# Ledger of designs, part 92: VHH binders against q9y6x5

Target 1, 379 residues: q9y6x5
Amino acid sequence: LPPKLLLVSFDGFRADYLKNYEFPHLQNFIKEGVLVEHVKNVFITKTFPNHYSIVTGLYEESHGIVANSMYDAVTKKHFSDSNDKDPFWWNEAVPIWVTNQLQENRSSAAAMWPGTDVPIHDTISSYFMNYNSSVSFEERLNNITMWLNNSNPPVTFATLYWEEPDASGHKYGPEDKENMSRVLKKIDDLIGDLVQRLKMLGLWENLNVIITSDHGMTQCSQDRLINLDSCIDHSYYTLIDLSPVAAILPKINRTEVYNKLKNCSPHMNVYLKEDIPNRFYYQHNDRIQPIILVADEGWTIVLNESSQKLGDHGYDNSLPSMHPFLAAHGPAFHKGYKHSTINIVDIYPMMCHILGLKPHPNNGTFGHTKCLLVDQWCI

## First folded at step 3 (VHH)

Design p13 (framework vhh_7zox_3)
Fold by ESMFold2-Fast, scan of step 3:
Structure p13 (fold): chain B 379 residues (1-379), chain A 121 residues (1-121)
Amino acid sequence: as target 1 above (379 residues)
Amino acid sequence: DVQLVESGGGLVQPGGSLRLSCVASGFTVSSNYMGWVRQAPGKGLEWVSDIYSGGSTGYADSVKGRFAISRDNAKNTLYLQMNRLKPEDTAVYYCATGFRPEFYTSGFDPAGQGTQVTVSS
């Protein structure tokens, strides 16, 4: 009987929410499992890039999903919500559900995880739901548990994605304790419902469950805006992505565009592609534009307008506000163990180990997660 | 001490109806996650329907449009109304909850012996 794993993501769940709010259901989950307090995500700290890094173990420059909005300089294609199902964008890596289906006679199941409704290397998740934000958490969970219990070949890897607390984090900002308390209590209730459903179906004791997220959230303000129109005229460049990391494609000489931007604001860094800091691992891909602007934490880049966002993410991945957490429970995991920090790319080789899969070359280090696992030696 | 007692099963002809009942003691049905699972002869457990703590309901595709789950707060009872029954619905039906009193830390078992539903001509 092969091992089974359910990977759950609550988008935008900042790690320090665990210390500032009460999570009775999540704490019960952790009591009999493991907690990693901080997960250092990849740059840029955005939804599509980090979700794909979790399932490939690769930096964004290597897996090719380098932003939520992209332009490929070689093929002249644009990545947007209208063409995010084009396999071209996803084919620079092999996600774990593809490996799961190809190495063994196994099935994968997916409820809304980015990329799972796309055929990647001619392989789509065995069971999946086309992305639709209007579908309830309960319906996603109903499908996942049905597929885990009723599939042949057996579903051994399943994913479940939920848009909160990210949507509310953007709307209210993470410092709005009243609204965030309500949102986070609802998420804790959903975690409770998930655990109770798995117990009801007899899945709980034999299923490995990981609960994690792709990034955190930081407070923004109308008092912290960077107006690009004050720096440079729109006729000089094409804007590929705006905030808090702006991707600039020059229409004139690159050096002229760079010179107009480089000293425009004390609250952003302006990089030529080849000067992007090595620690970001954000340079070696045709989808990374010739000039990248990186706003300081809490600053929003705008085009001569106000911003309605009270919270945002995408900032420097060294910032604790950008970090999610990871909690896990199941036969592969220790009980009651707390770990301080791992890299988000470390999740992939750990999941491959749990499922008995041979990982594709990746940027993760298995040694960083081995102390979470019962079948590993840990000093 | 949580107890669930299933009843309402029996022999029916294809196209017939049955209403299953699950009487709870030791906890409140109206505020807890509950559901129905079934086991057909020689097969594993299959989820049929559930109702979440907040009141939303779910159904397996095989029963959607034919079965309805509900609660009665006065009787502290969970129901499954089964309409247009098919031979494929033949199974032992179990009332189940993930709820356990705070002092229980692990383990899950279906409530009692269940109730047998046989759909045959």
Scores: ipSAE 0.000, ipTM 0.293, lowest interface PAE 15.9, mean pLDDT 88

Design p14 (framework vhh_7zox_3)
Fold by ESMFold2-Fast, scan of step 3:
Structure p14 (fold): chain B 379 residues (1-379), chain A 121 residues (1-121)
Amino acid sequence: as target 1 above (379 residues)
Amino acid sequence: DVQLVESGGGLVQPGGSLRLSCVASGFTVSSNYMGWVRQAPGKGLEWVSDIYSGGSTGYADSVKGRFAISRDNAKNTLYLQMNRLKPEDTAVYYCATGYEPEFYTSGFDPAGQGTQVTVSS
């Protein structure tokens, strides 16, 4: 029968958490599977952009989800609600569940993964849950496992998303060892629950499971604020996104706005769109604004107010604090193999290979992940 | 099946310009993801530029600011305008519409015969 894959994301799971906290259930998973210690995500290091990059293999400028808050200069549309169901925002790429359903006439299932409750290219996940943060991990797992066992055509690709440790990382900061140890222990317990459920249902030996995340987390402080109101009057621009990457749409001449911003703080870089560093792959999309401000790690951009966030992400994707990890187990994967680093866009072509799908054009490199796979040469 | 026919290559001096064309049949250029990849002598495939169904575009760092991708729906044709050409742009350029899992590059699948671009004095 067709190969099956479950893709699990724990939002904001910084790679270094694996070294600083105990994860007995995750370590048992890794012992009989593979671990990639660092995954280099895409810029900006935010939830919606990186979750869409995982399932499309594309940089944000290519898939069109360039931030959690967006403005499209051509259509004049705004995206700032996490429940915005307009396919317009998601239609610049083809996510793997769409390819899975159309290419092989198989079913897909989704528990809260960003984009799965939206019809993309007139195709919505065969089974899905409308996003609701109040729904427990247990209920999400119950639905996913039911759909994996009781669907025709068979569910061959399933996704499961969980908001922690991101929510606690924001609230407490990643350096709060007491609160973070409690949260991370709970996540490890949920991983244990997942494995036990799959074993109980007879799924474990024949299912490929990937556990990963979209980004990390860095410590913020009231002593590290950039007050944008001290740089420029709000009447000169429209603010599309604020922190740590500010997206500025000028109401006056772009050069004048740039000149007011460029020397305002030593702790942010100010870029005209065409001057954004090439390594970010963050320029060629109408949803990227004419001026982008990028705060230094741990600095928060504010509008004449204090920030309550003790942790944040969105920073430069070269920063190790922004990197998640990837662990995997199943018939497609080697046992007990450790790999140092891959790019987050490499996950998509690897998943397509496991499922026997022809990938859409993408920015990933299959060669980067082939050493994880039993059916591949590792040279 | 999809057929892609590339043209517009040739010999040009450094600093010169060329416009490549890709005529598609069995495939609608304006509603599909497409791009250009190139292969320099003795090297693997390198992604050059792409365009999404929605019109967003991307470019490799090596060509950014010099190349422009566009399409003409009425002619079902994809274009690559290449300006300020350098000797290192010498390659066979392929129009691409898909991906093969074994590509150890940016994931493009060249479907045409390609068009040779040579930049030399």
Scores: ipSAE 0.000, ipTM 0.107, lowest interface PAE 21.4, mean pLDDT 87

Design p15 (framework vhh_7zox_3)
Fold by ESMFold2-Fast, scan of step 3:
Structure p15 (fold): chain B 379 residues (1-379), chain A 121 residues (1-121)
Amino acid sequence: as target 1 above (379 residues)
Amino acid sequence: DVQLVESGGGLVQPGGSLRLSCVASGFTVSSNYMGWVRQAPGKGLEWVSDIYSGGSTGYADSVKGRFAISRDNAKNTLYLQMNRLKPEDTAVYYCATGYRPEFYTSDFDPAGQGTQVTVSS
């Protein structure tokens, strides 16, 4: 049977939660596997962009999912949750499940991972669930394990996505220890359920499992708002995305819009597209707007209103608060090994190696993850 | 699942008024960005007005000072009060949710069935 891999994401799981809360099930998983303490994600530090970077190994400017809300200047198409099933948005890259199905004539399975309910390059995950947030973790796990055990051709790559702790991180903020403790304990219990289910079905010893996340979370406040309406009348531009990275499409001269914005707040950086810092790798795509606003950590951009969010993400990817972690267990991985940091784009070439797939050109560096793997030499 | 149902359109004389309603189901009006977009005969979609979760409102220059967007949280309903109507306001009006960008393209698929507004003598 070919090698198998299950990739699990808990949305918004900030790396330092591991330091500040108890995770008995996750710690047992790590004891017999590997832990990467920080994963440096891609900019912007949002759900759709980073989930697609994990499975393509590409920066957002290269894979085309540059935000959770997008506008393409060439085709004049708009992307939102209502339009996210249009293959156009996902076709600038080839995710690993597509490569898995086409290169090796194997099956892929997906429970809610972003993009898996969309045909990409005319290929959709062999088994998938249409996105529905009301579907329980248990139902997602039941489908994934059924497909792992009962597929022909065999499922060799499977994904499982869960919305927490992101939803609670937004609602309570990461500094609310009482509420976050309850949420994170529930997630640890779900990890325990996952491991137990895989053991009962005889999958555990021969399955590679990666548990990771797309980004972290930082504390926001009603005292840290940037009112964009105080700088510019919003009739002068189209707002493509708002906070904490605002994507501005001018309706008047770009220089006039830029001049109205550039000194609006000491807690926000204003960039013309060509002036976006090179380190973000966030410039070379038609879906990146002519003016980008980047709020400082913990600041929220608003339009003459309050914000409901006590926590948020999307900020500068150099911030530790924006970093998730990666834990893994299985025949490909060392046991009891801790690693400090990898880039989120490094996960893709590592997964290709584990599955025996030839990776598409990507921005990851296999050398960064080789110390995690039993068949590789490092030091 | 999400349903948005528009109503309140009709035939009015120039200078008249209409109030459009959009009733939401499976979706909370007070917690989400929402707006009105219209399509005049033989033209593409045009953004009319929007309201953000916190209550900030925007208006197209063509309707500014004449139209007012509001919501009733108890009824889970979005409204558009249209005053001093002009023949050029004649269009099918759609209630929409999501981000403002969705209102600026022919690729936009409005969430509701729309309500016809005709301003004619």
Scores: ipSAE 0.000, ipTM 0.182, lowest interface PAE 17.6, mean pLDDT 88

Design p16 (framework vhh_7zox_3)
Fold by ESMFold2-Fast, scan of step 3:
Structure p16 (fold): chain B 379 residues (1-379), chain A 121 residues (1-121)
Amino acid sequence: as target 1 above (379 residues)
Amino acid sequence: DVQLVESGGGLVQPGGSLRLSCVASGFTVSSNYMGWVRQAPGKGLEWVSDIYSGGSTGYADSVKGRFAISRDNAKNTLYLQMNRLKPEDTAVYYCATGYRPEFYTSEFDPAGQGTQVTVSS
């Protein structure tokens, strides 16, 4: 039988939650599988960009999903939830489900993973659900397991996305131990349900399962606001994205806009596009605006308003608070192995190896993940 | 703790009116961004209306001219006055803080259990 892989994402699952809260079901999963303690995600540390990096192995400047809100200077198109179904935004890369379907005539299945309800290079996931936040984890899981057991050609790659703990992380902040404990316990119970469902259906022993996330979460406060209106008049620029990375499209001379912003706050870095740090790999794309503002961890950029958001992400990808984890179980993976750190772009070539696919050119390094795999030589 | 408690929903006939209330504790309604979002049966979250700390208000096109958002500083309460209700307005209504829902995963997080509004004959 061909190898099968289920990729599961719990949005906003900060790596150190594993150390600060109890996860009996996840710990049992890890005990019989592998754990990568920190995954260094891509900049900016946002949902759409990082989910697409996981399945393409590319930095945001290369795959083109550079933020959750975007403007393309060449075509003059705007990206928001109202036009995220336009293939234009997703066509700068080839995600793994497309590669899976085009090699060996195998099927892919998807429950809500970003991009899976969009035809990309004229190929949509063989089985998919149109995005709808009101659909329960149970219904998503039921569809995925049905497709894994009853598909022709066979489903060899499946994805499952869940919005928590990101939504609660924003609402309560990661330092709210009482509320976060309750939320994370519910997630652990969902992981238990997942494992039990796969066992009940005879899938568990022959299915590779990866549980990961796109980013972490950091604590915000009404005491840590950067009011952009105090620095520059709205008439001078178009705001493409606000916080914690503001994307500024100047309506006047770029240097004049830059000079008004550069000393606005000691808690924000202001970059001309060409001066964005090379380590971000966030420069070479027409969707990256001429001026980028990067708030310091825990600071929120606002337009003469308050923010009730108690947690946020999008910050510098070197910050441990922005890092997710990766856990995996299945015939491809060692049992009881712990690894310190990988890059989020390394997940793609590892998944291609497990599925026997030829990866498209990517920014990941297979060598970084080989020690997780039973068929690889690791000292 | 920030606590928001919604009330005021119920069953109403088309063309009727309802006033929703959101009582806040742990923060001050008059100085904070707040709004209303709704979820119709089998649908995702939809932004309905918001009010900024400075008092400016916004409305979804589907409710503009029919709904009015307001706050009572003395009672620390946010309101949504709903007039000329339509069957399409049937939803659970949530009082929320933060950003408007502009994406799949909304960063405008609904608060509490919400209040059910049913518009039918």
Scores: ipSAE 0.000, ipTM 0.137, lowest interface PAE 17.6, mean pLDDT 88

Design p17 (framework vhh_7zox_3)
Fold by ESMFold2-Fast, scan of step 3:
Structure p17 (fold): chain B 379 residues (1-379), chain A 121 residues (1-121)
Amino acid sequence: as target 1 above (379 residues)
Amino acid sequence: DVQLVESGGGLVQPGGSLRLSCVASGFTVSSNYMGWVRQAPGKGLEWVSDIYSGGSTGYADSVKGRFAISRDNAKNTLYLQMNRLKPEDTAVYYCATGYRPEFYTSYFDPAGQGTQVTVSS
């Protein structure tokens, strides 16, 4: 029988939440599996970019989902919620579910992972749910487990996405211990439900399960705002994305726009595209705008208004507050092993190995995840 | 939850005027950043005008002095008054909001189907 993998994402699950809150169900999962304490995500530390990096093993400049809001200068298309089902945006990479279906004639299943309701290179996930935030975790789990147990060709790769704790992290901020404790306890209960359902259905012993996230969360404040209107008139640029990484498309000479922005705030870095730090791997794509503004951790870029968000993400990927974790359990994984750090792009080649798939060229390093796996020599 | 319904477009001759309306439901126009973007045939989205929660307004150079953005809080409606229209203003006009706390939405999204403005003789 081919190996099976379920990849679960809890959006915005900051790594250090594991140290500051109680997770009895997640701790039991980890006790019988592996934990990677920090996953260094890709820049920018946003939902769509990092979810696509997990399943492609590529930096954002290579897979083309460079932000949650994008403009493509060559085709003049704009990426928005209404355009997220246009294959154009997703076609610069081949996600693992496409490779899974095209190699070995296997099926994939998806409960709302970004990109899974889009035909990418003319291939859509064999089973999927159209994105709808109102659908419960239980309904998503019911569909995934049904497809894992009742499919021909067999479902060997399945994904499950959940919007929390990101929504509550934005609403309350990660430092609101009372509200975050309630939210995180509910997530731990959902993890317990997931494990119980897999055991009840006879899936648990033969299924590899990865629980991870795309990014963390940092505390924001009304005292930490950068008002772009105080620095530059709207007539000089088109705003493609705002905060905490602003994507600026100049309507006048690029140097003139840069000069108006470069001394705007001591809490924001202003980069011409070619000057974006190499360590971000955020330069070589037509969807990356000519000028990028990067706010310091906890600072919010605004347009002459207050921000309602008490928490945010998108900041520098070197910040520990932006890092998620990875926990895994199953026949491919050691039991009781703890690892310090991997890169988020390393998850893809590891998953390809578990599934017996030939990975597409990617930015991950298989050696970084070897010690997690029972069939590998860890030196 | 958030819905924006644009209307008021049509065919006009150069030099004419149109008033576009955007009726909002699921959020409050008076307390949110809102704007108008347009898409000309075969082109990408272009920002036209915006209004901040505090009432400050911005305009693209191509429309400055000809267009006026406003809102009616009692009707929960955003307007764009377009004067001295040019053939270059021909586009589908979308009402957009820059702040959406719902997941899976990008900043500066058109939420409605838009309203077609055609300026020709």
Scores: ipSAE 0.000, ipTM 0.160, lowest interface PAE 18.5, mean pLDDT 88

Design p18 (framework vhh_7zox_3)
Fold by ESMFold2-Fast, scan of step 3:
Structure p18 (fold): chain B 379 residues (1-379), chain A 121 residues (1-121)
Amino acid sequence: as target 1 above (379 residues)
Amino acid sequence: DVQLVESGGGLVQPGGSLRLSCVASGFTVSSNYMGWVRQAPGKGLEWVSDIYSGGSTGYADSVKGRFAISRDNAKNTLYLQMNRLKPEDTAVYYCATGYRPEFYTEGFDPAGQGTQVTVSS
């Protein structure tokens, strides 16, 4: 009866992996669905910010999850733990599962998507799993499919999050073809398992499924380090976030801190908050610190130490290496259609349309996704 | 060359306590980001706890209220005090330095041999 949507994220799935590796199960999914080859994500190109942008349609300065580590200058609170469940951090926006539950008297279900184990505006996903990286993809999928098939009110919006290929992208770097080939083959097998499970349960023909990601990955090196301790003594500032976008809270005059940093490395841009480029949409929030440092692609900011990361993300969102893809299948979507590019904030109003929900004000443009949808005219 | 040497693991009964130590060589513990990750048999790496140069600490939900991370600057040593241990805490524990792993990604790579913690009889 009501339209249903499953939103799946494979963290750190760089768009060009699709061109450089074989994905037989994903290609079968795309053949009978749609592919968006590049999704331009929001700055900073990090996990928590981009996952929340997907489900709110907002830039980070508007939804308030501006980094994976944050400090709020007004309330003096620190977002300092991956399991921090204080609703304060999430309450600057209304994610789609909250809207789904409040507008339509429908249920939502979640397996590990960032924010789904937190009450937001006094509303938590109807069914959810507390975040635990040790829980297998199979267990997450079993819970999601059980909830999609056996809920009252019916689950109409479900999310599923998986940590790979991001974890391996950090460990091996995206240019390690041998190790990345093994990881990406495993992910393709998980996509095959997902489709098979949905078919066996009678869900496949009537369920809309979106497979996407939050960002890409770029190659890092021990030869491309910026030692922040060589620029400035740590007694002059509090470090809120480090790499590749450092968030600096001065303990002395802001101009003095800025002057110590501004010419320290040719591979790092230093911005006073008001000078952050407008194209980033990363300025108008109390959680954005007075000074930010933005490393060039593939450079790592460190504190007098080596970095073991061979891959990283968080860099400028204009970089193709930072872009994920989007694939979708289901009754709402055309079959065999390829689209070049959308913005990650465009996903939210598209999902609202599919579910029949009134979107909250957002930064997405529904027109950008019209050609993906069977009920829209896009010539 | 940066070296991290973990110690203090062992066999302990449920409800017991252990204190893990990580002695650093080639850099200063008090001025660097550090943490603990663990790997249970047949599982991936799990972030346990960390501490920033400024002293801010974080803990995984599974250990919050039971574990405490600390530094001794004079000994250039990082500690993990583990209380009220559970069978689920059985793992090899690794000390690591570098950038804090993002909330739902690995990003945190151990450099040492680790120290085995077994919670059972």
Scores: ipSAE 0.000, ipTM 0.173, lowest interface PAE 15.5, mean pLDDT 87

